# VH-VL binders against A disintegrin and metalloproteinase with thrombospondin motifs 9 (ADAMTS9), part 28

Target 1, 201 residues: A disintegrin and metalloproteinase with thrombospondin motifs 9 (ADAMTS9), of Homo sapiens (Human) (q9p2n4r1735to1935)
Amino acid sequence: LPQNCKEVKRLKGASEDGEYFLMIRGKLLKIFCAGMHSDHPKEYVTLVHGDSENFSEVYGHRLHNPTECPYNGSRRDDCQCRKDYTAAGFSSFQKIRIDLTSMQIITTDLQFARTSEGHPVPFATAGDCYSAAKCPQGRFSINLYGTGLSLTESARWISQGNYAVSDIKKSPDGTRVVGKCGGYCGKCTPSSGTGLEVRVL
Short names: E, the ipSAE of ESMFold2; O, the ipSAE of OpenDDE; V2, 0.75 times the mean of E and O plus 0.25 times the DockQ between their complexes.

## First folded at step 19 (VH-VL; framework fv_modakafusp)

Design f15 (from f11 with heavy chain D30T S99E; at its last look DockQ between E and O 0.66; V2 from the best seeds 0.00; counts 0 for: pae E 4.7 > 2)
Fold by OpenDDE, look of step 19:
Structure f15 (fold): chain C 201 residues (1-201), chain A 120 residues (1-120), chain B 107 residues (1-107)
Amino acid sequence: as target 1 above (201 residues)
Amino acid sequence: EVQLVQSGAEVKKPGATVKISCKVSGYTFTDYYMHWVQQAPGKGLEWMGWVDPYSGYTDYAEKFQGRVTITADTSTDTAYMELSSLRSEDTAVYYCAREGYEWSDAFDSWGQGTTVTVSS
Amino acid sequence: DIQMTQSPSSLSASVGDRVTITCKASQDISNWLNWYQQKPGKAPKLLIYEASNLQSGVPSRFSGSGSGTDFTFTISSLQPEDIATYYCQQYSRYPYTFGGGTKVEIK
């Protein structure tokens, strides 16, 4: 059985993009092969729960007074805010790229992402410039359930920026992660040191 | 062209106050944070604090808390760093440096530096 | 605070030599690391941002690599104009902190 999309081409003579079953770490997984007409096809994982539970957001509202955290930190779009954070955006994901050699998600690949607002936001990333008072409003959500993959224990996020804070929760099985991140201005991203590593369930 | 032009060299007595200016041009002043960095003679770089010219929000390194005041005048596109209760250890070159609001931020533009000498 | 340990503190090399400087962070800073060049009597100049991205206008002989806690700055072929002190800087968290610097001289 093929272990990557390139082998799919070699073994099966396939040239069309689509879902294929690959042997990954001893288990058969369904992988979407893109660029099968080329010599360098890429592997993607189709997210069963799609856009609704796989998204990344940089929140665009910024408080007039950065020392405050109104509403007990709850988001309110009718806040006394400016909407001038140019990095703001919202991206949702149908598929995510995976490097099958390193078993890491390539968070910056947005080929199968949809940006509905503002600028594209990488997978598993969130941020804002809302407040300096530990009041994060940016959100990200990961749901790998049904894919046969889960995040490893080594997967971790790093906060970056002024007064950057993050609140990240991961399910025990590693298939679900939600995060709230922000600062003035701040974000959270998967550590490039460890990568966003996944394992086969 | 982006330029950060700082005020001239200062000679002060211990206990005095110095105020250094950093006038910017070539970009929108309020689109970048302004940082100040201290460099003692023959020593490395030390971050002092920053101001957001847009909001006026500031924060300072613990070492300088209570003695440093960083401000921004948007009407003149000028940032200021005021250091009070000067001591000999404050003898250094002081730099202003801008940093963007967005991701991948770095000090991509610096002032030419202002030498402050504190001596009796 | 995040401590940045830079090594070596100084080095001397010949024109054309490969020069390597290392910077170690006391904790994981992902790729939130910059490299600056400071020539005598001048302000620092940004060379590399986010650990490995070459700043616009900077010669390609300069490069950076690494992530997490260990970072490397490289000059592939040292030139006379590269005489300077080089600094790494983390901007993962306040307070921003710099390495101790590496003074690069030519033999």
Scores: ipSAE 0.440, ipTM 0.807, lowest interface PAE 1.2, mean pLDDT 94
Fold by ESMFold2, look of step 19:
Structure f15 (fold): chain C 201 residues (1-201), chain A 120 residues (1-120), chain B 107 residues (1-107)
Amino acid sequence: as target 1 above (201 residues)
Amino acid sequence: EVQLVQSGAEVKKPGATVKISCKVSGYTFTDYYMHWVQQAPGKGLEWMGWVDPYSGYTDYAEKFQGRVTITADTSTDTAYMELSSLRSEDTAVYYCAREGYEWSDAFDSWGQGTTVTVSS
Amino acid sequence: DIQMTQSPSSLSASVGDRVTITCKASQDISNWLNWYQQKPGKAPKLLIYEASNLQSGVPSRFSGSGSGTDFTFTISSLQPEDIATYYCQQYSRYPYTFGGGTKVEIK
C-alpha cells in the first residue's frame, strides 16, 4: 500500500487529484492527493466538519481607547472601535496539509482554504490589535473529529507582540482546539519547538 | 513615496535635554507605530521605545525609562524623541523607524538619522 | 529580554563567494525575525522579514531561513555593493532586540 501521494502515482498509475487510502503509521488513512499531474504531489487531510469549525482570524477592530477591555472581553459589533487594522483577515479550511514524514500539519499551506476578507491567516493562528489590556478578540478553531487524526499532547502555542495574550482550550482527546489571541498588536501560532503534530487514531 | 525626515545634528552639554523630530510623508501617520533606535559610535542598534500616533500610547526600553519621552503630533505628522539628563555615553546617531502593518512588523522605513554629540 | 547572538562578528570574502551569517535567539521566536543591511553613514535597510521573505526591490541573491532559535542569512554570490554591516532583529516581544552585527568586507 502507498505511504504517500507520490507512491500512489507510481504504484497505482493514478494521475488525478482525489482521495486515496494510504498506509500511515501502520493504519489506513484517507488522504487527499493534490498536484498528481506534477512530479511533486502534496498530501492533505479533508476536514469532516469543514470550514465552519476550522478557521483562523486576525480581528480587524481596534479600540479607540486601548486601555480598556469592554463587555467583559466579549466581542461586540457596535464597539467604540476603528475598523482599520490592515493585517486583519479570516481564512477557513476544507482541507489541511500534512507532512507524513514528521506527522506535522503545515499551517501555512492555504491551497484548500478560503480567505473571505483581508489577508490569508494560517491554520491554528489568531490575532488582533484590539487592546493593550490583554483582551484577545482574534479566534481560531480546529476540529479534527472524523479524520482519523488527533493532535498530540505536546502541541503548544506561542504569542507575538506587545501586550500579547493567548487563551487556548484543548479537548482531552486532541480533536478540538479553540483559541483567543491578540494584543496591541499581537497574535499566536503553534510553537516551532513542538509544531502541530498529529497522531493516527 | 514614504519619507521620514529627521531634524539636524545637535551638540549638547552633559545634563541637557535634546528633542529630535521625525516628520513623515507619503502615508497616513496614525496608521503605523513609530520607533526610535540608538546607535552609539562603532556600536550596534539599540531599541529605545515607540509611540502609537493614533492613541498617544507609548512604551520605553528599561535602559531609557525615566529619561526618554516619545510623542506624536498628528497636526504636523511629526514624531518626537526627547532625551533628558544627557550623558557622554548618549553620544550617538538616533533613528526614527516605522513599523509596517503590511510587513510582519518589520522596520520598513527609517529616517536619515540625527547625530547627537554630548561633550563637556 | 530575548538575546540575539549573531556570528561571525566580521568576515572577509571574495566577489562571487557564498556568504553565510547566523543568528541565535535565547528563546523560541518562531519566524519573527528580520534582517537589515546598513552601509557606512546610512540608515539600516530591511532586506528580509519573517525570517525568509525577501523585501520588494531586494536582489534575489539575498535569502534567509530558519525558525525557532536558529536563523541563517545568505548572500549566494557576494557583490562589491554588498559591503555593509548586517543585523538580525527579533520582533517576538518587546523590547525588540538586534544581533551584534556582522561586518562584511571584500578581500
Scores: ipSAE 0.253, ipTM 0.723, lowest interface PAE 4.7, mean pLDDT 90
ESMFold2 (binder alone), look of step 19: mean pLDDT 92; pTM 0.936

Design f16 (from f11 with heavy chain D105Y; at its last look DockQ between E and O 0.21; V2 from the best seeds 0.00; counts 0 for: loop humanness VH .302 < .308, pae E 9.5 > 2, placed apart)
Fold by OpenDDE, look of step 19:
Structure f16 (fold): chain C 201 residues (1-201), chain A 120 residues (1-120), chain B 107 residues (1-107)
Amino acid sequence: as target 1 above (201 residues)
Amino acid sequence: EVQLVQSGAEVKKPGATVKISCKVSGYTFDDYYMHWVQQAPGKGLEWMGWVDPYSGYTDYAEKFQGRVTITADTSTDTAYMELSSLRSEDTAVYYCARSGYEWSYAFDSWGQGTTVTVSS
Amino acid sequence: DIQMTQSPSSLSASVGDRVTITCKASQDISNWLNWYQQKPGKAPKLLIYEASNLQSGVPSRFSGSGSGTDFTFTISSLQPEDIATYYCQQYSRYPYTFGGGTKVEIK
């Protein structure tokens, strides 16, 4: 059985993009092979729960008074805010790229992402410039349920920026992660040291 | 061209207050943070604090808290650093330096420095 | 506070030599490290940001690497105009802190 999309081409003579079953770490997984017409196809994982539960957001509102955390930290678009934060954006994901050699998600690949607002935001990333008062508004969500993959214990996030804060929750089985991140300005991203490593369930 | 131009050298007595300015040009003043950095003679660099010209929000290093005040005047595109209760150890070159709002907080532009001498 | 230990404090090398400076953080700062060049009587100049990104307009002989706690700054071929003191700086947490500096001279 093929272990990557290139082997699919070699073993099966396939040239069309689509879902294929690959042997990954001893288990058969469904992988989307893109660029099968080329010599360098890429592997993607189709997210069963799609856009609603797989998204990344940089929140675009910044409080006029950065010492505040109004509404008990709850987001309100009618806030007394500056609304021209250029880094703001919202991206949702139908598929995510995976490096099958390292078993890491390549968060910066946006081929199967849709940016509905502002600038593209990498997978598993969130941020804002909302407040210096520990009031994060940026959000990200990961749902790998149904893919046969889960995040490993080594998967962790790094907070960066002025007064950066993050609240990240991961399910016990590693298939679900949600996070709030922000600062003045701040973000959270997967650690470059460990990457966003996944395992086969 | 981005320019940060600081006020001239100052000579002060112990206990006095000094206020130095940093006038910017070539970019939008309130789109960047403004930092101040101290460098004693023959010594390294020490971060003092910063101001957000947009909001006026400031934060200071603990070493200077209570004595330093950093402000920004958006009408004149000028940042200020005021240091009170001056001591001999405050003799140094002081630099203003800008950093971006978005993810990179590197000091990409610096003033030419202002020498402050504190002596009896 | 995060302490930045820079080494060596000074070095002398010949034109064309490879020069390496190291900076060690007292805790994990990811890649939130900058390198500056300061020539005598002048303000510091940004050379490298986020550990390994070359600032615009900076010659390619300058480079940086590392992540976490250990960082390296390299001049691939030392030039006469590179005589300066070099500083690393972390901006992972307040207060921002600099290394002690490395004075680079030409033999």
Scores: ipSAE 0.500, ipTM 0.804, lowest interface PAE 1.0, mean pLDDT 94
Fold by ESMFold2, look of step 19:
Structure f16 (fold): chain C 201 residues (1-201), chain A 120 residues (1-120), chain B 107 residues (1-107)
Amino acid sequence: as target 1 above (201 residues)
Amino acid sequence: EVQLVQSGAEVKKPGATVKISCKVSGYTFDDYYMHWVQQAPGKGLEWMGWVDPYSGYTDYAEKFQGRVTITADTSTDTAYMELSSLRSEDTAVYYCARSGYEWSYAFDSWGQGTTVTVSS
Amino acid sequence: DIQMTQSPSSLSASVGDRVTITCKASQDISNWLNWYQQKPGKAPKLLIYEASNLQSGVPSRFSGSGSGTDFTFTISSLQPEDIATYYCQQYSRYPYTFGGGTKVEIK
């Protein structure tokens, strides 16, 4: 069986984008091959749970008084907030790109993302500029269930920015991660040292 | 070709204000962050703060809080750094520096520097 | 604030020598560290970003390595034009702090 989309194209004569079975690390994995009409096809994983469970957000509201954390950190639409954080954005994902040599998710590939508000936000990333009082509002969600992949133990997030904080919850099987991240201004992203490594189940 | 061209040297008295310009060319100004860096004579580099020309957001190092204002004018592709209540220890070379886009924050292009001398 | 401790503060080496400069961060900064070269009377120049990536147009004799808190900058074969002060800088968390610099001279 082919081990990447170029091999699918070469060995099977395929010229259409679509789902193909690949042999990765000795196991079968279903991969969406994009750009099959070119010499540079790319490998994507189709997310079974789609946009509703796979998204990244930089939250756009900022407290009038950034030294507070009102509502015990809960998000409320009626907060005393400025709605002027122009770096805000929300992206949701139908597919994510994977580098099959390194088994890393390429979080900045937005080919199969939709940005419904503001700026594009990479996969597995969240942030805000809401409060200096450790009150993160930005959220991301990852759901790999049904893809044949899970995140390895090396997948780790690091916060960046002033007063940056993160609250990240991983499922034991590595298929679900949710994060709540922010600062004044702050974000969380996968550590570049570990990346978002996955394994085939 | 990316260029950052700063305004010329200035001599100021203590208590005065200086405003240094940094005019850019060769790239889209509001796609990159602009930073300011101080270098006192014989000393190392010290980050002062930054502006995001796209959103107008700024932040400053604690040492300069209350005295520094960093701005961007996207109609003229020019960033400014204003330092008030000048003291003799503010005598330094001041650099503007651009940081990348696509989540890069490296200072990949620098202005030539502006010497500010604070003397009575 | 994240403190950057750079070593040595100065060094002298012969043309062709391998030069190594280290930089230690007070906290984990992943690989969000840059290296700059500043020649006398000139603005700093970015050489290395993200700890190990060579900036466009920078000679391959320059390299960087490390992650977390410990970082190394190397000039594989020192050239006369490499006389400069070299700075590391973290950009993980504001304020973006620089190391104290390493002045490199020819013996």
Scores: ipSAE 0.006, ipTM 0.510, lowest interface PAE 9.5, mean pLDDT 87
ESMFold2 (binder alone), look of step 19: mean pLDDT 92; pTM 0.937

## First folded at step 20 (VH-VL; framework fv_modakafusp)

Design g11 (from f15 with heavy chain E99H, light chain Y96W; at its last look DockQ between E and O 0.54; V2 from the best seeds 0.00; counts 0 for: pae E 5.3 > 2)
Fold by ESMFold2, look of step 20:
Structure g11 (fold): chain C 201 residues (1-201), chain A 120 residues (1-120), chain B 107 residues (1-107)
Amino acid sequence: as target 1 above (201 residues)
Amino acid sequence: EVQLVQSGAEVKKPGATVKISCKVSGYTFTDYYMHWVQQAPGKGLEWMGWVDPYSGYTDYAEKFQGRVTITADTSTDTAYMELSSLRSEDTAVYYCARHGYEWSDAFDSWGQGTTVTVSS
Amino acid sequence: DIQMTQSPSSLSASVGDRVTITCKASQDISNWLNWYQQKPGKAPKLLIYEASNLQSGVPSRFSGSGSGTDFTFTISSLQPEDIATYYCQQYSRYPWTFGGGTKVEIK
């Protein structure tokens, strides 16, 4: 059985983008092959829960008074806020790219992402410029359930920025991760040292 | 066109105070943090601190803490850096720099620099 | 404070040579590193952001790579107009700090 999309082309003569079964680490995995008309097709995992459970956000509101954390950190549209953070964005994902050699999610590949407002935001990334009082409002969500993959325990997030803070919650089975990240201004992203590694279930 | 225009060169005696202006145009002043960077003759770049022109919030590098004051005047779209208790090692070019480039947090626009000479 | 150790402090190379400059961070800064070019008498100019991304309008002979603590800046084919001092700068956390600079000359 093919172990990557290039082998699907070679072994089966396939030239169409689509879902194929690949043998990955001794298990069958459904992989979307994109760019099959080229010599360098890319491997994607279709997210069963789609856009509603797989998104990345840089929150666009900033408090008028940055020394506060109103509502015990709860998010409110009626906050005393300005909506002027130019880095703001929201991206949601139907598929994510995977490097099958390293078993890493390629968070910056946005081919199957939709940016519904602002700037594109990489997978597993969140941030804001809301408060200097460590009151993160930016969110990301990962839901790999039903894909045949889970995150390994090696994945770590690293924060950047002034007063930056992250709150990352992982499910025990590694299929769900949610994060709240922000600062004045701040963001979080998977560490380049660990990447966002997955394993086949 | 984004422009950061700094005040002219200054000559000061040790112990004096200097205040450098940085007037901006071509963008909304309150949307971007403003930083100040020192470059002593024949030396590298040293970050001094920043201001959020909207809130007036500031933070300073430890080396300059207690001697530097960075402010913003939104009525004139002008940032200021004031350095007190001047010493001979404060002889340098001083730059204002806009904190920009969306996600990367880079200095995407710089003032032309202001030379401050501290001599007895 | 995060210390940035930049090497070499100066170099001299011929037109067309590949030039390599390195920066080492005293702790993990992920890819939160910029490269600036400063020509004599001028303000610095941003060339590379996030370790490897080329700023718009910057010639493709400039490139950057690395993550974590070890970073490399490369000029693939040195040109006469590239005479300048080059600085790396981390923005992982305040205080933002610069490398000591690398003066590039044509021999």
Scores: ipSAE 0.183, ipTM 0.685, lowest interface PAE 5.3, mean pLDDT 90
Fold by OpenDDE, look of step 20:
Structure g11 (fold): chain C 201 residues (1-201), chain A 120 residues (1-120), chain B 107 residues (1-107)
Amino acid sequence: as target 1 above (201 residues)
Amino acid sequence: EVQLVQSGAEVKKPGATVKISCKVSGYTFTDYYMHWVQQAPGKGLEWMGWVDPYSGYTDYAEKFQGRVTITADTSTDTAYMELSSLRSEDTAVYYCARHGYEWSDAFDSWGQGTTVTVSS
Amino acid sequence: DIQMTQSPSSLSASVGDRVTITCKASQDISNWLNWYQQKPGKAPKLLIYEASNLQSGVPSRFSGSGSGTDFTFTISSLQPEDIATYYCQQYSRYPWTFGGGTKVEIK
C-alpha cells in the first residue's frame, strides 16, 4: 500500500487530485493528494468538521486604553477600540497539509484555506493587538476528529510579541484544541522546535 | 519621506537629567510605536523602552526602570526620552526608532542619534 | 531575557567574498528576528526583517535565513560599501535584545 501521494502515482498510476487511502504508521488513512499531475504531490488531511471548528483569527480591535481588560476579558465588538489593525484576519480550513515523514501539520500551507476577513492566518495560530493587560482576543480552533489523527503530547504553542499571552485547551484525546492568544501586539503559534506533531489513532 | 530628527548633543554632570526629543515627519505619528535604543561608545545596541503615541502606553527595560521616562506629544509629533540620575555609564548615543504594530514590522526608520556625555 | 549570541564578533574579507554571520537565540523566537547594518557614525539601517525578508531598497546580495533559535545573515558578494557592524535583533519577547554585533572589514 502506498505511504504517500508520490507512491500513489507510482503504484496506481494515478494522476488526478483526490482522496486516497494511504498506509500511515500502520493504519489506513484517507489522504487528499494535491498536485498529482506534478512530480511533487502534497498530502492533505480533510477536516470532517471543516470551517466551523477549524479556523485561525487575528483579532482586529485595539483598546484605546491598553492597560484595560474590560468585560472580564470577553469580546465585545462595540468596545472603545480602534479598528484599523491591518494585521487582522480570519482563515478557516477545509484541509490541512501534513508532512507524512515528520508527521507534522504544515500550518503555513493555505491552499485549502478560506480567508473571509483581512489577511490570511496560518493554521493553529491566533493573535491580536487588543491590550497589554493579559486580555487575549484572537482565537484558533482545531478539530481533527474523524480524520484518524490527533495531536501528540509534544505539540505545544509559543507566545510571541508585546505582552503576548495565550490560553490553550487541548482535549484528552488530542483531537480538539482551542486557543485564545493576543497581546499588544502578540500571537501564539506552534513551536518550531516541536511543531504541530500528530499521531495516528 | 519618513524622517526622525533628534535634538542635539548634550553634556551633563552626574546626577543631572537629560531629555532628548525625536520629531517625526512623513507619516502618521500615532500609527507607529516609538522606541529608544542606547549605544555606548564602541559598544552594541541596547533597547531602552517604547511608547505608543496613540495611547501613551510605555514600557521600559529593567536596566532603566525608575530613571527613564518616554513620552509622546501628538500635537507636535515628537517623542521624548528623559533619563535622570545620570551616570558616567550613561554616556552614549541614543536613538529613536519607529516600529509598526503589524507582524512584519521592524525598526525601519531611525533618528540620527543624540550623543549624551556625562562627566564631572 | 532572551540572549542573542552573534558570531563572529569581527571578520575581514575580500571584495567579492561570501560573508556569513550567525545569530543564536537562547530560546525559540520563531522568525521574529531582524538584521541591521550600522556604518560608522550612522544610525542602524534595517536590512532583513522576519528572519528572511529583504527590506525594500536593500541590495539583493543581502539575505537572511533561519527560524527558532538559529539564524544566518549572508552577504553573497562583499562590496566596499558594506563595511559596517551588523546586528541581529529579536522582538519575540520583552525586553527586546540585540546580538553583540559583527564588525565587517575589507582586506
Scores: ipSAE 0.419, ipTM 0.782, lowest interface PAE 1.1, mean pLDDT 94
ESMFold2 (binder alone), look of step 20: mean pLDDT 92; pTM 0.920

Design g12 (from f15 with heavy chain E99R; at its last fold request DockQ between E and O 0.57; V2 from the best seeds 0.00; counts 0 for: pae E 5.0 > 2)
Fold by OpenDDE, fold request of step 21:
Structure g12 (fold): chain C 201 residues (1-201), chain A 120 residues (1-120), chain B 107 residues (1-107)
Amino acid sequence: as target 1 above (201 residues)
Amino acid sequence: EVQLVQSGAEVKKPGATVKISCKVSGYTFTDYYMHWVQQAPGKGLEWMGWVDPYSGYTDYAEKFQGRVTITADTSTDTAYMELSSLRSEDTAVYYCARRGYEWSDAFDSWGQGTTVTVSS
Amino acid sequence: DIQMTQSPSSLSASVGDRVTITCKASQDISNWLNWYQQKPGKAPKLLIYEASNLQSGVPSRFSGSGSGTDFTFTISSLQPEDIATYYCQQYSRYPYTFGGGTKVEIK
């Protein structure tokens, strides 16, 4: 069985993008092969839960008084804030790129991301410029359930920026991660420059 | 054209206070943070602190905490840096520099610098 | 605080030479690094932002690379007008910190 999309091309003579079953770390996984017409196809994982639970957001509101965390940190559109943060954006993901050699999710690949608002936001990334009072509003969500993959223990996030704070929760099985990140201005992103390490379940 | 124009050179005695201005033009004052950077003669650059002209929020490097005050006057599009209890070590060129709100934004525009000399 | 170690402190090269300056951060700053050029008696000028992005209007002979803790600034072909002191600067978190600078001269 092929172990990557390039092998799919070689073994099956396939030239069309689509879902293929690949042998990855001893398991048969369904992988979306993109760029099959080229000599360098890329592997993607289709997210079963799609956009609703796989998204990244840079929150666009900034408090008039950044020393506050109003509403017990809850988001409100009617806040005493400005609503024109230029770095704001919302991206959702149907597929995510995976490097099968390193077993890393390439979080910066946005080929199958949909940006519904503002600027594109990488996978597993969130931020804001809401407050300097530990009041993060940016969100990201990862749901790998049903893909056959899970995040490893090495998958971590770093907080960067001014007064950056993060509240990130990972499920015990590593298939679900939700994060709230922000600052004035701050964000959270995977700690690894290569992406998020995953394992086959 | 974006311009940051600082006030002129200052000569002060130890223990005195200096206040430097940085007047901006060519852009919306409240759309950028304003930072201040110190450079002693023949030495490198040292970050002092910043102000958000929109909110008035400020923060300072620990080295200058308690002696520096950075303010912004939106009515005149002018940022100020006040340094009190001056010491000989405060002899330096001081720069204002703007930085946008986006993650990648750097100090893309600088004032021409203000020389402050502290001597008895 | 994040310490930025810049090397070398000074260098002399000929016109047309490739010049390389390194900057090392005491901790991971991702790509939150800028490079500035400062000519004598002038304010610093932004050349590279976010480690590798060329600022608008800056000649293409200037470039930057790196991520994490190790960064490199390069002048592919040194020109007479490039005589200046160059600084790296991290803005991953406050306080912002600069490298010690590299004075570049022409032989």
Scores: ipSAE 0.596, ipTM 0.840, lowest interface PAE 0.8, mean pLDDT 95
Fold by ESMFold2, look of step 20:
Parts: C-alpha cells; sequence; structure tokens
Structure g12 (fold): chain C 201 residues (1-201), chain A 120 residues (1-120), chain B 107 residues (1-107)
C-alpha cells in the first residue's frame, strides 16, 4: 500500500482528489488526497464528527470593565460588553491537514475549513480580548474519534498575551481536546516545540 | 496616513519629572494600545509599559514601576508618559508606538522620538 | 522575563553579501517575534512580524525564519541603504523584550 498521496499517484495511476487507504507507521489509514493533478498532493484527514465537534474561536466580546470576571466566568450574551472585537472569528473543520513525515497536524492549512464569521482561526487555537482578570472565553474543540488517529501526550498549548490563560482538557485516549483561552488580549496555540503530534491507533 | 507626533526635547535636573505627549491621527485612537519604549545613548530598545486608551488600563515594566505613569486622553487623541524621580541614566530617546488588538501584535507605527536629557 | 540574545552585536559586509542575524529566546515563544530596523537618528521600523511575514512596503531581500527559541533574519543581498541596527522583539508575554541589536555596516 502507498505511504503518501504522491505514491498513490505514482503506483496506482490515480489523478483524482479523494479518499485513499495508505500504510502509515505500519497501519492502515484513510487519507484524503488533495491536489492530485499536481506534483505536490497534500494529505488530509476527514473528521468523522466534522464541524460540530471541530472548531476554533476568537471570542468577539470585550468587557467594558476589564478588571472583572462576571458570572463566575460563564459566558453571557447580555454582558456589559463592547461587541466589536475586530480580531474575532470562528472556523470549523471538515478535514485537517497532516504532515505524514512528522505526524503533525498542520493547523494553519484552512483548505477544508469554513469561517462562518470574522477572521479565519487556525485549528486548535482560541483567544479573546475579554478580561484582564484571567477569565477566558475563547474556545476550541478537537474530536479525532473514528479517524484512526489520536494526539500524543507530548502535545502542549502555549499562551500569548497580557493576562493570557488557557484551560486545556484532553481525553485519556487523546481523541478529544477542548480548550478555553483568552486574555486582555490573549490566545493559545499548540507549542511550536511539540507541535500537534498524532499517532495511528 | 497614521501619524504619532511627540512633544519636543526636554532638559531636566535629577529628581524632576518629565511628561511626554504623543498625539495620534489617521486612525481610531481607542482601537490600538499605546506603548512606550526607552532608548538610552549607545543602548538598545527597552519596553516601558502601555495603556489601553479605551479602558484606561495600564501595565509597566518592573524597572519603571513606581516612577512611570502612562495615560490616554481620548478627547484629544493624545497619550502621555510621565517619568518621575529622574536620574542621569534616564537620559534617552523615548518613543511612543502603537500596537493593535489584532491577532498578530507588532509595533507598526512609531512616534519620531523625544530626547530627554537629565543633567545637573 | 524572556531574555532575547541577539548575535552578532555588529557586523561589516560588502554590498551584495548575504547577511544573517540570529536571535535566541530563553524559552519557547512559538513564532511571536518581530524584527525592526533602526537607521541612525530615526525611529525603529517594522520589517518582519510573526517571525517570517514581510511587512507591507518592505523590500523582498529581507526575510525571517524560525520558531520556538531560535530565529534568523536574513538580508539576501546587502544594499547601501541597509546600514542600520536591527532588533528582534518577542511579544509572547509581558514584559515585551528586545534583543541587544545588531549594527550592520558596509565595508
Amino acid sequence: as target 1 above (201 residues)
Amino acid sequence: EVQLVQSGAEVKKPGATVKISCKVSGYTFTDYYMHWVQQAPGKGLEWMGWVDPYSGYTDYAEKFQGRVTITADTSTDTAYMELSSLRSEDTAVYYCARRGYEWSDAFDSWGQGTTVTVSS
Amino acid sequence: DIQMTQSPSSLSASVGDRVTITCKASQDISNWLNWYQQKPGKAPKLLIYEASNLQSGVPSRFSGSGSGTDFTFTISSLQPEDIATYYCQQYSRYPYTFGGGTKVEIK
């Protein structure tokens, strides 16, 4: 079996974008091959749970008084907020790109993402400009269940920004991660040192 | 065109206070943070602190904590940096620089600089 | 505080030479690093943001790369107008800190 999309093209004479079975680290994976008409096809993983479980958000509300964390940190649409944070965005994902050499998710590839409002937001990323009182409102969600992949324990998130905080919760099997991230202003992304590494189940 | 115009050069005695203004034009003042940066003669750049003109919230580098006050006046679109208890080592050029609330933070516009000389 | 160590502190090169400046962070800052140029008597000017993105209006001979702790700034073909001091600056967290600067001169 082929080990990347370029081999699918070479060994099977395939020229159509689509789902193909590849041999990855000695195990079978279904990989979407994009750009098969070119010399540089790209490998994507189709997310079984799709857009509803795989999204990234920069929250658009900013508290009028940034020294507060109202409602015990709960989000409320009727908050005393300025509702015009220009960096806000929401992106959801049907597929994610994977680098099969490093086994890393390429979070900035948005080819199979849909941005429903605001700016595109990379996979596994969240932020806001809500509060200086360590009250994160931005959210991301990852659900790899059914893809044949899980995140390794090495995956870490780092925060950027003034009063930036992150609250990252990983499932024990590495298939689900949710995060709350923000600051005044702040965000979280996967660490560049570890990347967002996956293994084949 | 975005412009940050600073007040003129100052000569001060040790122990005095200096207040430098930074008047902005060409953008909405409350949409960007205003930062202040010190550059002593023959030295590199050193961040002093910032203000959010929208909320008035500020924060300062530890080195300047207790001596610096950074403010914003939204009625005149002017930021101020006040440095008290001046010492000879405060002789420097002082810059205002704006930073967006946006995702990728950079000092994309700078004032022309204000030279402050502290001498007996 | 995140210490930024910039190397070399100065260099002298000929017109047309490739110039490389390095910047090392004391801890992981992802790609949250900017590069500035400061010509004598002038305010700093943003050249590169987010480690590798060229600011609008900046000549393409300037580039940046790196992530994590190790960053590189390159002038692919040094020009006379590139005589300046270059600074890296991290914005991962406060206090924002600058490298010590690299003074670039023409031989």
Scores: ipSAE 0.258, ipTM 0.723, lowest interface PAE 4.7, mean pLDDT 90
ESMFold2 (binder alone), look of step 20: mean pLDDT 93; pTM 0.939
OpenDDE, look of step 20: ipSAE 0.418; ipTM 0.789
ESMFold2, fold request of step 21: ipSAE 0.175, 0.236, 0.089; ipTM 0.689, 0.716, 0.655
ESMFold2 (binder alone), fold request of step 21: mean pLDDT 92, 92, 92; pTM 0.934, 0.934, 0.932
OpenDDE, fold request of step 21: ipSAE 0.533, 0.509; ipTM 0.818, 0.818

